Miniprotein binders against q9bqp7. Designs and how they scored, part 115

Target 1, 240 residues: q9bqp7
Amino acid sequence: VPQNWFPIFNPERSDKPNASDPSVPLKIPLQRNVIPSVTRVLQQTMTKQQVFLLERWKQRMILELGEDGFKEYTSNVFLQGKRFHEALESILSPQETLKERDENLLKSGYIESVQHILKDVSGVRALESAVQHETLNYIGLLDCVAEYQGKLCVIDWKTSEKPKPFIQSTFDNPLQVVAYMGAMNHDTNYSFQVQCGLIVVAYKDGSPAHPHFMDAELCSQYWTKWLLRLEEYTEKKKNQ
Key: E = the ipSAE of ESMFold2; O = the ipSAE of OpenDDE; V2 = 0.75 times the mean of E and O plus 0.25 times the DockQ between their complexes.

## First folded at step 10 (miniprotein)

Design kb75
Fold by ESMFold2-Fast, scan of step 10:
Structure kb75 (fold): chain B 240 residues (1-240), chain A 89 residues (1-89)
Amino acid sequence: as target 1 above (240 residues)
Amino acid sequence: SREELLERIKELIKKGDKWEALLLLYEYFEKYPDNPEALIEVAELLLEMGRPDFARYVLLLAKELAKKTGDPELIEKVERLEREIEERS
């Protein structure tokens, strides 16, 4: 159990979906500061085994593609992911200007892959928005908060190239989702409660994306693991 | 327990709930990251789920740990799974 345990859900907030509050912004930009991000905490607290797996994957890919080929491959994967997120932000935004973005961003295998998921997504509350946990002092940039099949979720969009999936992002994906959830639930810039998570893995070839729904109980279980990672990060930095 | 968690993962795979199975596999890995038997089980289940690249990466870690333990049965099982991955690729 973590020493500085704190609840993921805010007892002062309703867990029922309500109408959008115009005073709550859809998108808050992430600002540089000394407060650690979710991604930094996770990167700095990887286990020796996680670091080993990442290094071995890197070595194997370099052997297959060469150093220049590996750089090109990783650059292309990053660019594809960025474009996928930009397309989803455009599709889900209630703002007219965002919906008028480049058609090429909307026509990809990844977008085709998520169509069956998107039809069950409504009531968007946040898109590419910054969150900060006021008490635990960490920040993050979440992809989306919306209703999935009637339940308000933190939704995290992932891309996977079926023959060569990335291993590092899959190990910590649930921790990332609950970290954002806990931050949003305690961030004074937002007024609602999120109790569910959704990890959506989209495929380049357009095959149907796999949604992994995380109910409140599962989120609470991963929240405890996130708090242990945050505690480890804090202790490491305290001693440096 | 370890056996209960493993059986839950196998049940989810049979039902086609692959992504819930993956999250439990990550939990299993986090609990037993230095156990070569556990990592071999993770690799086997990843193969059943159609994730041979992930299985190969996990087997690489399991092989290093098995060599440190000096258990020939574990080394043999890793090599069998490596051959199985190549056959299916």
Scores: ipSAE 0.000, ipTM 0.182, lowest interface PAE 16.1, mean pLDDT 79

Design kb76
Fold by ESMFold2-Fast, scan of step 10:
Structure kb76 (fold): chain B 240 residues (1-240), chain A 89 residues (1-89)
Amino acid sequence: as target 1 above (240 residues)
Amino acid sequence: SREELLERIKELIKKGDKWEALLLLYEYIEKYPDNPEALIEVAELLLEMGRPDFARYVLLLALELAKKTGDPELIEKVERLEREIEERS
């Protein structure tokens, strides 16, 4: 159990829209500072098993592709993911900005993969927006906050070449989602509460993306695990 | 019902409607995540659809569940399907 527990949800907030909510999705820029990001905390607290599996995968890929081939492959995967996120931000932005979108970004297999999910997404509240947890001292940049099938969610878009049909196959993604959620729920730049998460894994071949919906109970369970990872990060930093 | 959903999936596979079949398979997995027999059925259908990597992921979960229940028949069935996938790869 974490020693410095803090609630994920804010009892003073509602998921209902109100008059103080902006008419356009929020996009607060992420400011660089000494406060750790969600991704840094997770990267610095990987389990020995996670580190071993990642290293084993790298070695197998290098064996198959060579050093230069592996670097090219990794760079291409990163670029495809970046373009996928840019396309989604364009699609979900107000109608006036859609004229500026790149046609090629909208025709990838990854975009085809998420079409059935996008039709159930509405009421976008935030896109590529910074969150900060002042009490727990971490920051993050979330992909999207919108209603999915009528429920307000923190939505995280992922690309994968291999099938990820189970939430446990998405590694630390549930922790990332709840970390953003807890920060947003206590960040004064936001007025609403999010209680649900959604991890969307899109596939390169255009196969239908798998949505991993996280209800409030599941989010609370992963929140406890996130607090443990944050505690581990803080402890390791003190012992440097 | 489980039987009704499974029949709909099989019909879509026969018709070659792979997109719709995969969406219903996702729904099936979501509705019966703790049923190793159901997951084994999903893996068999995925093999018919030419998705051995996806089938392998589903079988890994089915094996974990079968080991928890201590059901030797289910464990044996999962292991037979895993060997079949390895031989095809």
Scores: ipSAE 0.006, ipTM 0.426, lowest interface PAE 10.0, mean pLDDT 82

Design kb77
Fold by ESMFold2-Fast, scan of step 10:
Structure kb77 (fold): chain B 240 residues (1-240), chain A 89 residues (1-89)
Amino acid sequence: as target 1 above (240 residues)
Amino acid sequence: SREELLERIKELIKKGDKWEALLLLYEYIEKYPDNPEALIEVAELLLEMGRPDFAIYVLLLALELAKKTGDPELIEKVERLLREIEERS
């Protein structure tokens, strides 16, 4: 898929604040649709190696924890991630629309892990908000759009028990971020332009989170790879 | 400079300032991401800090870079360090 026919950035949009931009961060609800989500596209187009490694990990975990223990482990990891996202949404939301803060959520090691990153985050424009690329026909739910060190970013918050010091360690997360970015830049529910991404990997033990900043050039490179994954998904679905 | 940053990291590790040491190690990786020798040094410091899991990821990147540059001595060093970490586990 030629990237110049489906650009990640919308030349008709500015990254400057618009007078019509809402003072409260946008939160467009994700509606269930036949249009595929970013996560579904990525899951359905994993390489044979990725599938093999995931299956090996599953088998070893089940062998060690038992089937019920594995279920409990994965449910607990999911719940911790969900609580982390809820805490971040609460922290970043304006006071007038803030969900009541849960002290237990705010005391987690994951929140401690991201403190040095949060001090550089401002100008929040969207939180837990749905995006749709009308032309390319995919949807997603992004975590956050805000300025990080003065640059407007799609920010993806990730929890990890193991270190992820390189962007390559985050697997498909860069593809997920640029997919959300491209969708938002072409979604009629949004009027601004985002050109940068940020993947933040927070740690359970409170160790400093790893920020993986993606400038416009890097986003464009990952966008090309996302378009290939989307094309693969579309062809696979078409041939079923 | 690279040597100055490395010495500052070593001093923080010696003092037990884990948070600051990790932040400077992140900065070091960002500044020298394509230098396999620098990444091996980072891995050795992470082992000293009791972070073998982190060291493994850094060594895997160093190995990939060493293979691309075709440095057999560097490949051997990384593979040896990875084996040592596995034996300790």
Scores: ipSAE 0.000, ipTM 0.329, lowest interface PAE 12.4, mean pLDDT 80

Design kb78
Fold by ESMFold2-Fast, scan of step 10:
Structure kb78 (fold): chain B 240 residues (1-240), chain A 89 residues (1-89)
Amino acid sequence: as target 1 above (240 residues)
Amino acid sequence: SREELLERIKELIKKGDKWEALLLLYEYIEKYPDNPEALIEVAELLLEKGKPDFARYVLLLAKELAKKTGDPELIEKVERLEREIEERS
């Protein structure tokens, strides 16, 4: 059990929209801060086995592509992911000006991949929005909060070259989702409660994306694992 | 229902409905994760129909299921089929 346990859900909050909530999805900018981000915490607390496997993969890729080829490959993967997120924000935004600006991004195979998921997405409440857990002292930038098949979810969009048919195949993605969820549920910039998560893995060739839905119970299980990673990060930081 | 779902997937493949076939394959994997043999059958059908790229993708799905079951014979069969596709292209 983590020493600094804190609940993921806020009993003071409801998933129903408040009449005082803005009609446009929230987009709170991520401000520079000394407070660690979710991604930094996860990166700094990888297990020795995870670090070894990542380094082995990196060395194998460098052998196949060369150092310049590996750099180009990783830069291309990053750029494709960035463009995919920009296209999704444009598609889910009610403002036409964003869709007009990003027209070329809407033609990617990744966007084709998620069409069947987007049919079930409605009631968008936040897009590319900053969250902060003031008590646990971490920040993050979540992709989307919207209803998926009628349930309010923190939605995380991922790109992949290989199929990810099981949630265990998505590495630390479930931890990212629940970390954002717990932060949002206790962030004063938001008034609603999120109890579900959704990881959507999109494919470059346009093959249908894999949705990994996380109900409240599964979110609670991953939340405990996130708290342990956060505790490990805090202890390592004290010793540096 | 398991056999019916697999037959519907094969029918969609024969008709060339790749998108719908993949959606049903995902449903099959979610409901029957302990049956990588069914995905191998689908990959073999795709090779017969001249769809090696689609077959390669289905074999990657089959490999993920085989790893969950821990059956080394199934993993070897998938890897053998992957090599056969690679040698032809």
Scores: ipSAE 0.064, ipTM 0.567, lowest interface PAE 6.7, mean pLDDT 84

Design kb79
Fold by ESMFold2-Fast, scan of step 10:
Structure kb79 (fold): chain B 240 residues (1-240), chain A 89 residues (1-89)
Amino acid sequence: as target 1 above (240 residues)
Amino acid sequence: SREELLERIKELIKKGDKWEALLLLYYYILKYPDNPEALIEVAELLLEMGRPDFARYVLLLAKELAKKTGDPELIEKVERLEREIEERS
């Protein structure tokens, strides 16, 4: 049990639409400050085994592709992920954006992969929006908050190639989702409550994306694990 | 095959070659990432290797997948291993 336990859900909030909620999805900008991000906490609290396995994967890939090939591969994976997120933000936004879109990515395998998920997504409340937990002092940038099959969810869009490049991303993604959820539920910039999560793993070849739905009970279980990681991060920083 | 790879990993663990065993376990996870039974097997081997923290994270993913398949036997197996990790702490 974490020493600094705090509830994930806010009893003063509801997942129902509030008249004070804006008609357009919220997009609070991420402000750079000394407060740790969710991704930083997770990266700095990997187990020694996770760090070891990720480093060995990197060495294996460099042996297979060469140093230049590995750099090109990782740059391409990053760029594809970024464009996928930009395409989804554009698709889910009810308003025009000023950012240019790569039309080919709107028809890409990743977008084709998520089509069956998107048909069940509605009531978008936030896109690419910053969250901050006022009491636990961490920040994050979430992908999307919307209804999935009638349930309000924090939705995280992931791209994956077979085999998957990072084991840490596979294991820590539920923690990332609940961390954003808990922050949003206690962030004064938001008025609603989210109790469910959804991790959508999209595939480059257009194979149907895998939706990993997390109900309130599962979110509560992962929230406890997130609190332990946050506690570990805080302790490591005190010892430096 | 999956069974042949698992047998090789078990042999390496028994012989104390834990570095090579970890490398093959990583390959195993990459090859069978969406198979809850395979992930449960990985968690059992990680516990045998004295790696309860890593086993705990693998079990979180395995439990999510097992619930999605609706197999009560797999869910029970995950919960047994979770209790085993807690008892060893």
Scores: ipSAE 0.000, ipTM 0.089, lowest interface PAE 21.7, mean pLDDT 77

Design kb8
Fold by ESMFold2-Fast, scan of step 10:
Formats: structure tokens, sequence, C-alpha cells
Structure kb8 (fold): chain B 240 residues (1-240), chain A 89 residues (1-89)
């Protein structure tokens, strides 16, 4: 159990839009600060097993591709992910001028992979938007907040070369989603409540993306694990 | 039923409806996580039909299910089929 437990949901908020909500999805820029990001907290609190497996994978890839080949491979993976996120932001944005220029971005197999998910996505409220938890002192940049099958979700878009049919296969992604959710629910720049999460794993060959829906109970369970990781990060910082 | 859903998946595979077959496979995994044997049967069918890439993908799904059940015999069967595909290519 975490020593300084704090609730993920804000009892003063609802998931319904109100008159103060903007008509266009929010896009608050992430400001650099000494406050830790969700990704930094997770990276700095990996288990010894996770660190070992990641290092072993890196060494194996370097042996097969060479150091320059490995850098090119990782750069290409990063660029593909970036383009995928840019294409999704454009598709979900109400601005028509951007959609006209995105024809080349829309032709990827990753975009074909998510078509059946996108049909169930509506009511977009935030895209590539910064969140801050003022009480717990962390920040993040979330991909998307929208309704999925009628439920308001923090949606995280992922690309993968291998199938990930179970949420356990998505590593720390559930922790990342609930961290963003808890921050948004307590961030004064937002007025609504998010109670659900969605991790979407897209595939390069156009195979149907795998959705990992997280209901309120599952989000609460991962939230407790996120609080433990945040506590571990804070303790490690004191001992440096 | 479980058997009816599996039959429908196999029918879609035989028709070449890969995308629809994969959607039903995802649904099957979510609804029947205790039956990785069904995915092995689908992979075997794909190998008989000369579709090793699709079979490889289905075996990855079966391996994730087998890890959940903790059945070492199923894991061994998946790995045997994976090696068979690699040797044929």
Amino acid sequence: as target 1 above (240 residues)
Amino acid sequence: SREELLERIKELIKKGDKWEALLLLYFYIEKYPDNPEALIEVAELLLEMGRPDFARYVLLLAKELAKKTGDPELIEKVERLEREIEERS
C-alpha cells in the first residue's frame, strides 16, 4: 500500500460536457520543469528484471545490426510511431485543411490497423495535451481523450511489430494511462472526469489493432501500482 | 457457443477474410482465455492452407494464452509448430 494514497477520481467532476467546455479539443503545451514526467518516473523505477531484459535485447540487436544499424533501426521505429500519432491527431481534429495535406500520412498500415477502433471513437475533448497533478507533483503529455463505445477514455496509441493480445503484454502502458487520468482529473485546465482508459496496439501490416479497455475498477487497481512507483521514484531521488 | 465461434473463425480463414477472422480471434481470446488449444488448431489449418505468415501470428496469440494457463505441454506444441514454419521457409 502507498503511504500517501490519493484518489484517482475527483468527486467534484462529471464525465458529461458543460457550458464552460471549449468547442475544439484542448491542446495544452507541455512546459519543461523540474517536476518529473510520467515516463521519467516509470523509466527510473523499472525492476532489475525489466532492466536486464531491455539491456539483453539491446545487446542482441547490436550484435545482429551493428551499432550504426541499431541506431538506424531505433530511429525508424521512433519515426513510424511519431507519424502514426500525427496522422491520428489529424484524423480526430475538426480542422479540414490539415486533413487535405495528410493523404500521405493516412496510407500507412498502422492507420488501416485502427480503422475498426476509430469507428467507435467520438466526442474528442483533448489531443496531444499536457496534464499536471498539482498535489502529487508530476506531469505528462497524453495522446487523446475521447468517447470509446460511449465511454470517456484516456486513449493511448501504440505501434508494435509483434501481437499484444493481453494487457499484461503492454508493459507499463496501463500505469502510464492511469497516471495521465489521475492528473487530468485534478488539473484545473480541465473541467471533466475521465474514469476509463484504452490502450490501442496497432500493427504495421494492417492487421486489426488490439484494444485494451480499462474500466473504472481496473484503472483504480493500476492507480495504486502507479502511486507505489511514484513513491519509489521520490525515495530514490532523496538518496541521490 | 465456443465451438460455434471457432467454426466461424475457421470458415472466414478458408474464405480468405483475414481481417474479420482476426477480429473474431481477438473476441475469442477475451471470452475464452482458458482454451489456447483452439488457436493451435487454427494455426494448423493455416499451415495446411499454405499461409505460414498468418499461422505464425496465430501461434504468437496461442503462446500468450498458454503462458496465462501455465500449461508447459501447450507451450512446447506452439514452439514445435514455430520451428516447423521456420524450417519450411
Scores: ipSAE 0.000, ipTM 0.190, lowest interface PAE 18.4, mean pLDDT 79

Design kb80
Fold by ESMFold2-Fast, scan of step 10:
Structure kb80 (fold): chain B 240 residues (1-240), chain A 89 residues (1-89)
Amino acid sequence: as target 1 above (240 residues)
Amino acid sequence: SREELLERIKELIKKGDKWEALLLLYYYIEKYPDNPEALIEVAELLLEMGRPDFARYVLLWAKELAKKTGDPELIEKVERLEREIEERS
């Protein structure tokens, strides 16, 4: 259990739309600072099993593709993910922010993969927006906050070439989502409450994306695990 | 209820409605994530759809659940399907 437990939800906030809430999605830029990001905390506190599996995968890929081939493969995967996120931001943004060149991106297999998810997404509140937990001292850049099937969610878009049918197949992604959620719920730049998460795993071949919905109870469970990872990160930094 | 959903999925597979079949399989997995019998059924259907890689990922979790139950029949079914996937890959 974490020593310095802090609640994920803010009792002073509502998840329901307020008449005074802006209709334009928020996009707060991430400020560079010494405060650790969610992704850095997670990368620096991987479990022994995660480290072992990652190294084994790297070694196997290098044996198959060579060092240069492996570098090209990982670079290509990164680029595809970046383009997918750019396309989604464009699709979910107001028409005035759409770029003409994005028309080509809208026809990708990854975008086809998420069509059935996108039709259930509405009421977009934030896109590619910075969050900071002022008390726990971490920052992040979330993909999207919107209603999914009527529930306000932190939505994280993922690309994968392999099936991810279970939430546990997504490794640290649930921790990333709840970390963003807890930060946003306590960030003064935001006025609303998010209690649900959604991880969407899109596929290159256009096969239907896997939605992994996280209700409030599941988010609370992963929040406790995130607090333990944050505590581990803080202790490791003290000992350096 | 579970049997009715499974029959609907099988119908969609036979009709070649692979997109709808996958969407219902996702719903089935989400509804029965901790049921090893249900997950074994999902893996069998994925093999019929020509998705052995997907079936393999489902079976990894089904195997963990089956071992926890200590049911030798379920463990044997998982191991049989694992061998079938290896033979077809």
Scores: ipSAE 0.011, ipTM 0.466, lowest interface PAE 9.3, mean pLDDT 83

Design kb9
Fold by ESMFold2-Fast, scan of step 10:
Structure kb9 (fold): chain B 240 residues (1-240), chain A 89 residues (1-89)
Amino acid sequence: as target 1 above (240 residues)
Amino acid sequence: SREELLERIKELIKKGDKWEALLLLYWYIEKYPDNPEALIEVAELLLEMGRPDFARYVLLLAKELAKKTGDPELIEKVERLEREIEERS
């Protein structure tokens, strides 16, 4: 059990639409802060097993592509992921006017991959929005909060090329989602409750994306693991 | 126990706790690096459960371990399953 346990859900909040909720999705900018981000906490507390697997994947890819080829490959994966997120924000934002430059982002195989998921997404409440947990002292930038098949979710969009998905992002995706959820549920900039998560893995070739839905029980289980990672991060920082 | 850990991984996969299964699988690989056959069993279960993306990743790890053992039968089994997944995607 974590020494500094804190609840993921806020009993003062509801997952139903509130009359005070903005009609436009929230987009609170992430401000530079001394407080660690979710991604930094996860990167600094990778298990020996996660490090081992990441290094094994790296060695395999370097054998296939060479050092320069590997760096080019990983840079391209990062850029494609960034473009995918930009396209999704544009598609899901009701007030965005499509610019000619944005049309190329909307034509990617990754966007084709998520079409069947997007048809079940509605009631968007936040896009590319900052969250902060004042009590637990961490911040993050979440991709999306919207209803998926009628349930309010923190949605995290991931890209993957068949047959070689990016291993590091796979391990900590559930922890990342629940960390954002817990922060949002206790952040005074938001008034609603999120109880579910969704990780969507999109494919470059346009084949159907894989949705990994996390109900309230599963989110609670991963929240406990996130608290342990946060505790480990805090202890490591005190010992430096 | 090696067998108990493997059974727990399989239980988590069957229950839909796939990410928890992945974390225990990494622990298994680090603790028992000389047992690629166990990873092949996990990949076969993942294929049965309709998760070819996860199976593909597990087979990549199994192949790397099998190459270190120099066992041609294990390498062939991994490559056969990799081909099966590619045909299905």
Scores: ipSAE 0.000, ipTM 0.107, lowest interface PAE 19.2, mean pLDDT 77

Design mb1 (at its last look DockQ between E and O 0.91; V2 from the best seeds 0.00; counts 0 for: pae O 3.4 > 1.5)
Fold by ESMFold2-Fast, scan of step 10:
Structure mb1 (fold): chain B 240 residues (1-240), chain A 89 residues (1-89)
Amino acid sequence: as target 1 above (240 residues)
Amino acid sequence: SREELLERIKELIKKGDKLLALYELFDYILKYPDNPEALIEVAELLLEMGRPEYARLVLEWAKELAKKTGDPELIEKVERLEREIEERS
């Protein structure tokens, strides 16, 4: 897929607030579809080196914890991540949709970890919302679209046990963010333009989260890599 | 050094330490990610261990590298092993 045929940014859209924009963040439901998701495309197009880095890690964990211990560990990591996202959605919603917040969800070390990031987040436009690129035929569920330090961003919240101080250590996360961005910018359910990304890696012990800001130029660079992954996915699907 | 490491892994396989052997094989190919000959050797050991699913992935990786280097003998060896896996499955 050539870069000039499918731009990440939509010239028909403004990045500034519109009077017709809803005051409540959008939450378009994700419907089960034949169209591939961003996460499926990325998972199916991992390099062999990436696959075996993951397999080596899994095998090491099995050696340390046993099969049942590894299963319990991965289930706990998944649940912690799910609860973290639920807490963030609750915190960032401008209206109280649920009369009582679970205080336990709001007091995790992960939430403490992101406090300094949340201070710079405002103007929330979308939360846990589905995006679809109609022309490129892929879908996704993004975490958040909001202003970070005055810039409208697709924000992706991650939990990690190991420090991730460099964007390169977040693997496919930049591709995931730009895929969501490109889809949203061309999705008729949305009227605004997003040009920046933010990956926030939160830590269980409450140590300060690492923000990885992606400006428009960096987003464009990762967009070309995402298009190559999407092309690889479609080619593999044809050969199966 | 590479051959010594591979011999240690073969000893783990003979001892029936399957979990540790599998870990060491993954670690080995990640240590030599640009060496198609090393990948082919690992694929053969994975087949011996009854893991054709991993052997197929490793052979795909070896073929990608062999095509970039333009070594027809390595490509032929990979394709022969791929056919053996298909015939046995």
Scores: ipSAE 0.692, ipTM 0.910, lowest interface PAE 0.7, mean pLDDT 86
Fold by ESMFold2, look of step 11:
Structure mb1 (fold): chain B 240 residues (1-240), chain A 89 residues (1-89)
Amino acid sequence: as target 1 above (240 residues)
Amino acid sequence: SREELLERIKELIKKGDKLLALYELFDYILKYPDNPEALIEVAELLLEMGRPEYARLVLEWAKELAKKTGDPELIEKVERLEREIEERS
């Protein structure tokens, strides 16, 4: 149980956006400051077991591919993830930038993988948008806020290669979603709140993506775990 | 057994199979994560291999366990190795 508990939802804020809100999705610029990001908090609060699970995996990959082969592999995974997020932002945005409407961005196994999910996504309210929790003092950059099957969600898009899972992704994705949700719900740049989450795992080979829906109760459970990680991070920095 | 695994790792280090030795050391840590003596032995080998960054992380883990036991000999052993790492870096 966190020592300094704070609610994930804001009782003074509507969970239904006004119909008169702007027709283009919000894209709040990320502010560079001294407060920690969600991803930094999660990275800095990994258990020692998680750290050495990752290091063992890295060593196995280096044994298989060589050091240069592993560097190339990780660079390619990063680039594919970047391309995937760029393509999704382009697909979900009503506006076009020439870079975001590149036809080559739309051709990938990952994009094929999410097509059945995108058919259920509507009412896009935010894309690649900064959030800040003004009371708890953390920031993030959420992927998407949109309706999924009629429920307004913070949506996180994840890529996965079937034979080579990344161990860190199995523990922290729900925490990342609820951290963004809590920040958005208490960020004065947003006039509404979100009570549901969605994690979409897309596959390189185009296999149907796996959606993980998080209702308000599940989000509240993960919120408690996020608060513990944030407290752990804060205590670590006080002792340095 | 734990002793047989450690002997195997020591032979890999002696033969110069550094990448495989490092993999086997990380695997060994994950098999004995609640044994401070095992973690101290790993930290010594990591320092011998010139990997003080990993030795420091393992010693942090060992120190946490040693404090829970209340064994001052184990705590002093960890602190001596921490000083050795600072001096050799």
Scores: ipSAE 0.508, ipTM 0.862, lowest interface PAE 1.4, mean pLDDT 84
Fold by OpenDDE base, look of step 11:
Structure mb1 (fold): chain B 240 residues (1-240), chain A 89 residues (1-89)
Amino acid sequence: as target 1 above (240 residues)
Amino acid sequence: SREELLERIKELIKKGDKLLALYELFDYILKYPDNPEALIEVAELLLEMGRPEYARLVLEWAKELAKKTGDPELIEKVERLEREIEERS
């Protein structure tokens, strides 16, 4: 049980947005400060087993590609991920804010992969927007807040070359999603709250993306795990 | 067997195939994650390979397991190896 328990949901916020759907998605800039990001917390609190799994993968890739080949591969993966997020932001943004759609950004297997998910996405409230949990002292940059199949979700878009049909295969991504949810639900920059999460795993080959929907119950379960990771991080920092 | 796998890794090290040996060591760790003795042996090999950074990580894992088992010999062995790493660093 976390020592510093804090609710994921804000009882002071209604599930119904009081305000008319903002015509424009929120895009709050991330302020660089001493507050740890969700990503940093998760990275610094990985289990030794998780670290070894990643290192084993890294060494395997180096063995197959060489050191320079692995660097190039890593750079390409990063670039592809960035372009995918940029393309999604462009797609999900209102037409009036659409800068000249670089048609080349839309021509990716990842974009093809998520098309069936995008059909069920509506009511976009935030895109690439910063969240801050003032009480728990962490920040994050969420990809999207929108309705998925009529349920308001924090949506996290992931790229993968390998199938991830199970939410368990997404490692700490569920923790990231609930961390963003909890922060948003208590961030004064947001007038609404979210009760659901969605992890979408897009594939390079254009095969149908896997949606991993997280209901309020599942979110609550992962929230407890997130709080434990945050406590572990805080303790490690005090000892440094 | 565990011993056969370890000997195979030692042979790879001897042949100078350091990348493959390192990969096999990581696979070995994941195969025997709850065996502090196995982890200590891996840490020793990592030290011999000139990889003290990985040896430290493995030894930390071994130490946690050794403490759970309450085996004073394993704890002492871990602590000895930790000191050896510090001296070589």
Scores: ipSAE 0.024, ipTM 0.482, lowest interface PAE 3.4, mean pLDDT 87
ESMFold2 (binder alone), look of step 11: mean pLDDT 81; pTM 0.764

